VHH binders against F-box protein SKIP19 (SKIP19). Designs and how they scored, part 3

Target 1, 302 residues: F-box protein SKIP19 (SKIP19), of Arabidopsis thaliana (Mouse-ear cress) (q9m0u9)
Amino acid sequence: MASSSSPPAAMEVGESTNWTELPPELTSAILHRLGAIEILENAQKVCRSWRRVCKDPSMWRKIDMHNLGDLDDMDYNLEIMCRHAVDRSQGGLVDIGIWYFGTVDLLNYIAHRSSNLRSLRLIRCSQITDDGFVEAVVKLPLEELELSYCSFSVESLRVVGQCCLNMKTLKLNKHPQKENDDDALAIAETMPKLRHLQLCGNGLSDTGLNAILDNCSNLEHLDLRRCFNVNLVGDLQKRCFESVKVVRHPNDSIHDIDIGSSEDEDPYDFSDIDLMSGDDDFEGYYDFSGASDFSDYDQFDF
Below, E stands for the ipSAE of ESMFold2; O stands for the ipSAE of OpenDDE; V2 stands for 0.75 times the mean of E and O plus 0.25 times the DockQ between their complexes.

## First folded at step 1 (VHH)

Design b6 (framework vhh_nb_b201; at its last look DockQ between E and O 0.06; V2 from the best seeds 0.00; counts 0 for: pae E 8.6 > 2, unsure alone 63.8 < 65, placed apart)
Fold by OpenDDE, look of step 2:
Structure b6 (fold): chain B 302 residues (1-302), chain A 125 residues (1-125)
Amino acid sequence: as target 1 above (302 residues)
Amino acid sequence: QVQLQESGGGLVQAGGSLRLSCAASGSIFSDYAMGWYRQAPGKEREFVATISSGGSTYYADSVKGRFTISRDNAKNTVYLQMNSLKPEDTAVYYCAAESLDELIEYWSQGDYDYWGQGTQVTVSS
């Protein structure tokens, strides 16, 4: 009785999903995972259906202008692109992230066009002046603010806190600072509704931290990574962990923080590269000898 | 289908001014972003200026402060006022239109719904 081994079921060549024929809602869901630059530069050029989706104002409720900071090497103007993205939102913009290329003019444009902006993220935007920043931001009903690796003054922060009364999230990331409680005190004074606070690299001390804990009673998340002037021990530690649901410690890893450039990798965090010295002797001499003689391509006389 | 017709090009001396016009056919002009591109001999087409249906304007850096784009929806016409013209501004200028209130692409040649035939602008030294 020869057991007829049934031939392996032909893998049904899965119907090549024609991505151009997807329902607009699905296309939108996919494209929302892209940054604004990618949408404008690439996605909207794929096909007419994608382009139509990319033109929908709902696609631009959130704008992320993430880039690598190589502004001089780009064939396009990011400020113009950002303005265009803002215009596509038709005033519906609620969340915007700007990396490197932020200007006072752009910020004013955003503030003018997006009166319902709730979240502003500025990362490494060194061209924005304190006055320009304050002038634009105080007009906005911000609930979330990120100022990462920017050079804004503490006074600017204070003024923004005084004007943006519903601030719930603040990210104020810096390179590691010397002991300075100015930011912490400004936050404590002006942002009592904070739920999420990230102060990576801030110079705050125990004094600054206590002030924040005293005045930010709704704080749920506190990120103190690279805050090396805080001694989070004893009573302060206890107070912090009793008051705040999630606390990131000064010495915790920062690998999950998008700092925009790889160059700011602290040379000291080379510790955990377990150099698994795997000795594998891959001696394989790929003898690329065979430079075969492409001599003969004949003179076609036509 | 929208047809675009440019006019107003010509010869002008350096430092002079020209005003280009682009007349659009159809009744839905107000729903289109309008723009100007230019192409110099032996060069790629480049962005000059755009104006949204709402009147937001954008300019290439090379023309910023010298050129002004505007539109008259009642006349279905977009304009490019060009001041302080330079020899480098010599090109064929093209009008473009994009539906859904999208701005014309701000770099090189994009995928636009409609293009004009172009009008020659020559700036003499």
Scores: ipSAE 0.019, ipTM 0.468, lowest interface PAE 5.1, mean pLDDT 83
Fold by ESMFold2, look of step 2:
Structure b6 (fold): chain B 302 residues (1-302), chain A 125 residues (1-125)
Amino acid sequence: as target 1 above (302 residues)
Amino acid sequence: QVQLQESGGGLVQAGGSLRLSCAASGSIFSDYAMGWYRQAPGKEREFVATISSGGSTYYADSVKGRFTISRDNAKNTVYLQMNSLKPEDTAVYYCAAESLDELIEYWSQGDYDYWGQGTQVTVSS
């Protein structure tokens, strides 16, 4: 893997290509499909042209630190790589996702250097305290937040909702919980501008769902998969369908949700309904392909 | 954010020695390639030496055999030992850092993400 610095998989079919002579726009499009780890460990070492594109701050507007959680079995330090990627963004970071290795110190590093951060995704980050999380994120103009398989308190969620006044998207994915409306009530109280809400495995009841529908009048997408204390029938079902464009039901297929290794559902039950495709920001994708991507190189070539 | 601070510059007689230090702030130093560059008055900045994260060293022809680059990861510091100094070595010396090792063609281009503020070295006849 480490020795294979040849073209990405998309180029394995077809003719041989001269990677050193690709137009910067094509190089950027290829590299934009890679995660931060692949860029830093491999892609930037392919040739000078790729390294120049990988140093362009516009490549780092979105940082995806997806990994398998094998932190002690890796040849590299993910916190160091993440800090480097944030530095490469030069304050232009708008979207970052962190799996497993997130810490309070890393969140503060990001928050202090990324004043325009709109989307934060934390997946299975067990080392972040409630106080540390709140202190970092209340400084950020977040519109999208994911907290998947993280053990944050309802108080932390409420404070974030009170401080991040333009929250549009919230994902709180958990293993199925006992009946508890605390999250739903906090969301209803503090996040009236939500358009997209994913509560996979939440313990909310019909009471909590009604509170959300009462207060989140702009809701367009609602994902209630594995919310086994909600009975989506009768008048409540009618409210949901009249208010919300897309609703995923408690018993809908979950094969497209990352729910952990040992708790995987039956692989033979594949109902392909993907709410994420409706949420794509297609316009943001084209921001990266402009010719101005290379304006930062002029000061460093001799 | 990585900050680099050079020290150890000064006035030295021809044939003398100086040792430059570059302290890096932060806990990521050991994964960085570190380099030294210099700029004489009225000239372009030029490559002097680089040390990879793994300790491999590279030198400009003009300093090979006289200068030695080294690193101390415990102190987050890279050093440039300059021996047999000549008046031509008079310049501002800059420390640079990059997260991964350079391809060979990048050594002379100075394509590093982080730079220090420089330290003056003056070699008198």
Scores: ipSAE 0.012, ipTM 0.386, lowest interface PAE 8.6, mean pLDDT 77
Fold by ESMFold2-Fast, scan of step 1:
Structure b6 (fold): chain B 302 residues (1-302), chain A 125 residues (1-125)
Amino acid sequence: as target 1 above (302 residues)
Amino acid sequence: QVQLQESGGGLVQAGGSLRLSCAASGSIFSDYAMGWYRQAPGKEREFVATISSGGSTYYADSVKGRFTISRDNAKNTVYLQMNSLKPEDTAVYYCAAESLDELIEYWSQGDYDYWGQGTQVTVSS
């Protein structure tokens, strides 16, 4: 008899979905997985039913403004786009992440319109001043703060901790720093409710780490990758093991840190390369691939 | 096909006023967002003001309180009333239209459905 179906082929999902006919709840679930740029640039332009979903304030409780920092090459203004996304939240904004383009004016715009903001993430935002950052943040009931590859002072961090009494998550990521416990001591002094702390590249010593462990008794996650002034051995290692559920060690792999943390300028990208890899008699035959003669030096400086 | 035509530009002294008009030929209905952009010599095109099909407006910070955008849907025309003009307002002013948007993508550098040819506004000091 003729077969009514071929189960393997018939059970394969190879059909195109009519996205315009999806229930609004399913469309919303799909769109919640996209960043704000993708929603505003692409998703809302698909059809009027998607446009209506993209205007719903419930879609804008979390705003993710992830981008690659190629601001001059973009066909749109990210600060204005972010302001629009904040407007669409209608005061319901809980979480916002901004890469590269953050400004003091933008932070004030967010703070004025988002009284329930619980999470603020600033990655590679070099335009924000210490004073402007502090003024905006003291107005917010933050429980999560990320400052990755930003140039904020220890004093601004201290003020934030004093004003945001329910801080539970802090991510303070830097390019590897020389020994300095200032950040660690400010955290220990002002953020006793911390559960998650990421300090990649921080200059803290064993002294600073012990201060954090003494004062942040609820700490569950501690990320010390690239904290090269911490010697996590012996009693200190035992203390961390007994007190903290998850510890990332100074020399652990950094490839899972956000995509904005890996740049060509980082001098530690080659830290795993052996200084003296060759033991042959011709090891030093060539110092570098391109030797220069400085006898024709025409530089006239001090 | 829709065509946009601006008018009302000209020379005016600082502190003066001008009213720009943008007339659409063809068929632009109530679901189009309308906007104004400007471009000064040697500078990028910048957003000025937008109005939704429902009458909601948004303005660039540089023109808030001085410029007013309005529309007449029966005439398929958008207006920009420009008061307290400054020498820095000197530019070619362009009208833009976008389908399906409540407000024109004022964060965009100008990839819209339709653009006019522009009208020159010169403000002497």
Scores: ipSAE 0.013, ipTM 0.421, lowest interface PAE 7.2, mean pLDDT 78
ESMFold2 (binder alone), look of step 2: mean pLDDT 80; pTM 0.827

Design b7 (framework vhh_nb_b201)
Fold by ESMFold2-Fast, scan of step 1:
Structure b7 (fold): chain B 302 residues (1-302), chain A 121 residues (1-121)
Amino acid sequence: as target 1 above (302 residues)
Amino acid sequence: QVQLQESGGGLVQAGGSLRLSCAASGFTFSSYWMGWYRQAPGKEREFVATITSGGSTYYADSVKGRFTISRDNAKNTVYLQMNSLKPEDTAVYYCAADEGLYFWDSEYDYWGQGTQVTVSS
């Protein structure tokens, strides 16, 4: 018909947003942009309808446990909170990121309950042992792994690469290291399907970089910021440009990288002499923060 | 109407044991986290223990190894077995039910009236 149509709801102006009146789909879209701590601490307390959305397993397919490492100022145990978020996912967890508080027990909890986990991000998790890390992650169908400012061995990385055959994204960020190709060679040998590689601060030389380029033929993004042992000029630079879509150079700006609270890092100082007054206190705190708040012997319903 | 009814409190000597029960009605018990909190005279209400809908348990450090929380979904009841009781365990014990997972937050959906536990020394 050529007659007038009814006006769309979008033409109605002057009503204030009432958060309790939002449809669940819109509430969910807003809450998907928040980290897990923000959802559990703040968002679920807004009203009963928001609380119901915050309990829906679809909200917990991706868990972001970003925090600043200021564990002394927290009223709650982040490991217990993370376990709650994993429980809310009801096996649907696909992506999880953990800053500072990661433990072997937590990784085992996640691995046991999240058989479809595709992305694991561990940032500044100094408590996790090589053996505990490997045992937890080799059973997971990982396509993305981030190990930033962690102390995992080359052997652990090699085993993970050998077991996680579909690895497409690896982020292995460190404080600038002295020349060492071990990580680069392990990556080249075990992760041929990589499309995105971030190696900020890695000690690789031109030899290690050439091995990666030889073996990771599908590489689309390569981040070499703070890799000061790579001389990315001439033929090697040309090779990178011709074979990789996006390359970040060793001296490029690091403003988008969270390097944590290490304020005394010198790219030319390979000694961690000043860590005795800071990092040791965080490691001591970690020993006491998780074990006090729950009992593994009372987990009996499985 | 939602109701949580505690029972099993009383006077006991140090080193003794008590079993608290909380009978729940008016909601889908099996889907809820159940917890116990306590409040001593002149103190704020503090967390004691919680049990998730899946059966995972969490305890305050002060009671770990001495207290055991359990649930019976067929009876809509949560229990707190308290062993090796100390004078500092003297408090009113409250049953709480939450459709959420943030048990360190004392904002549970439903609370019982409380049951008095007194431990003499």
Scores: ipSAE 0.000, ipTM 0.248, lowest interface PAE 11.7, mean pLDDT 76

Design b8 (framework vhh_nb_b201)
Fold by ESMFold2-Fast, scan of step 1:
Structure b8 (fold): chain B 302 residues (1-302), chain A 122 residues (1-122)
Amino acid sequence: as target 1 above (302 residues)
Amino acid sequence: QVQLQESGGGLVQAGGSLRLSCAASGSTFSSYAMGWYRQAPGKEREFVATISSGGYTYYADSVKGRFTISRDNAKNTVYLQMNSLKPEDTAVYYCAAQDWEYLFGSDEYDYWGQGTQVTVSS
């Protein structure tokens, strides 16, 4: 009846559904499949019934703030959205993931309002200080922690392990590093209840890996992809095979890990030192990719 | 239904200050996100500042560092402290409230006040 071509049979069946007339429980089931940005930006604008479902605290037990890092191009502020989502959880938050925009103030806001938080994921959050991270996290009953492509110190990791005694899952992913066992030794010393460990890109050697295997006796999953300082052969390979249920090896495919477009810090991806000796491109490149450009000269961070 | 009433507008010289107030009557104020918008003659309504139910604030770049939004939940009132005023700040200022998530640059507020005139002379 419309002036455009007739819809396909499957679309006609779908179009017979009046979304505004759905029961709240059915609307809730649909909305649980969406991320926080999709709910706050799109779903709650459909009608008052959907908006009321989107305000129900049961919708906010898990908050997924995944985004592509294109923060300046968004029509909305992700930190405002995240704070509202946390407010909507009314203390019921158990799982939160934050990509790019995480700050110390946001972590303190979450920690103060989420006494039952069991899983925290911070991906590419370069603005969070070691002190601010530790202060927020040690108050939380965390069982799962992800710190991917963040620059937290070994000392911070050690304190977190000492305070979060029920830590069962740790994901500490980095761009491939030079040999350094500090992270592995801190984990071995402070996280004996660990069951799942992902250390993609870590600089640990065979010494660090043996320390983990010695102290994390309940380890079921070990991910060592891009850990190129581990020589996983002979006795060490046999030990991993016999004690750990699932091991991912240094050269295994990383298709399920988002390493991003910024690989400046990956020494194993750079093939030639001559690439650093450039022309006038590097000054313009650094200005464009530098974090200081966000501060501008008119307003600085506190 | 909720009523919003702005006050504190007036005539001020460039470089001066004004404090706007917005009183809400009969609402569950503490659960609302509150915002300020302005409209100059012959122009579209422009976002100025917002404050969430949890106290998080966000400002338009044109007012950042000069204006401060705050709220007093016990008095059902939101405030806009305006410092270092410029002639281009001349507009009718509107208070807005919403019972769901605020989106920056969106005028999808549920309730709007009648507005208060701010005039900044050169």
Scores: ipSAE 0.000, ipTM 0.246, lowest interface PAE 15.5, mean pLDDT 74

Design b9 (framework vhh_nb_b201)
Fold by ESMFold2-Fast, scan of step 1:
Structure b9 (fold): chain B 302 residues (1-302), chain A 122 residues (1-122)
Amino acid sequence: as target 1 above (302 residues)
Amino acid sequence: QVQLQESGGGLVQAGGSLRLSCAASGRTFSSYAMGWYRQAPGKEREFVATISSGGSTYYADSVKGRFTISRDNAKNTVYLQMNSLKPEDTAVYYCAADSWTYEVTYGDYDYWGQGTQVTVSS
């Protein structure tokens, strides 16, 4: 949540904008660029017409509950706010992102009210149990799933892959792990329709990577940053270049990854930039690890 | 369900004071943001003040420094202390409860009282 996100009063021809007189469609276009906390705590307080727009279900097709994890210092209950945002969507919710405060009860609330949910993003949600996660998610028609800095088991990932048959995007980001192919093999076995895979910090080896490439034949984007057990040289490097349109290498910069924390537990993780600059367009721009700038992912060896 | 009942309105001279009360029925009062709105003759209803469940307050610029909102959760009551009243403060005052059941300073207000008349003579 950025302070002073209030829109400027300026107009291009020296005319001041009266924000209370803006037509609803223009107000809606401006507000669609804000996160849920910003709308609920700031934007809806501007005037009656803005409050009316902020209650429109079309504003809540995508819900972004981005926050810095300073939950004890907040004057508001994020879970209750999230439930109200879901209610305002009136069943139209397509995309939801939750940082830190996610619970099993909240996931069940979302799942029961959002039968068309296509994208679920959970970042640093340590309170959600494997069983609770699986029960809520297997009923949803998910095409995109992000589990970043969460502690979900390989077993839960396998079940989700078996039940969410249309999974096209998976982001499974961790602090750098010791060598372990379990996640990679579960993905290869259960998610053959993947087009985008982000595995930053994953412990997979060349064996796990080959399994993914064998089974996920439609893969267009592969992000292996901080996957230090992959030796991307020779035949494996050639295979990736021939099979995948965009590959991010283990030693590439992670400047575009938003961890959602001001405390840097990883000396190579400089996500503080993303917390300040991306909030206005968050709903549309981070689906593919910085989707607005694919030049960072270009493989000139193609 | 929440039912709201205002009291304490009346006639007062400019520069005087009045205290409005709003009694709420229901078990969730302590979780609600409570607010006051007013409607002058021929005008739309306008915001006056709000108080969160945690006690944080927010005021319209026209009343800031003169009005004080407070709550007593044990009595399920919200108050509006109005000081230095002006003829422009003449309106029907409505109590409102926020349909949002979280600790916010400003709400959507889905529950309304019947209103109480405040008249400030010059």
Scores: ipSAE 0.000, ipTM 0.183, lowest interface PAE 14.3, mean pLDDT 74

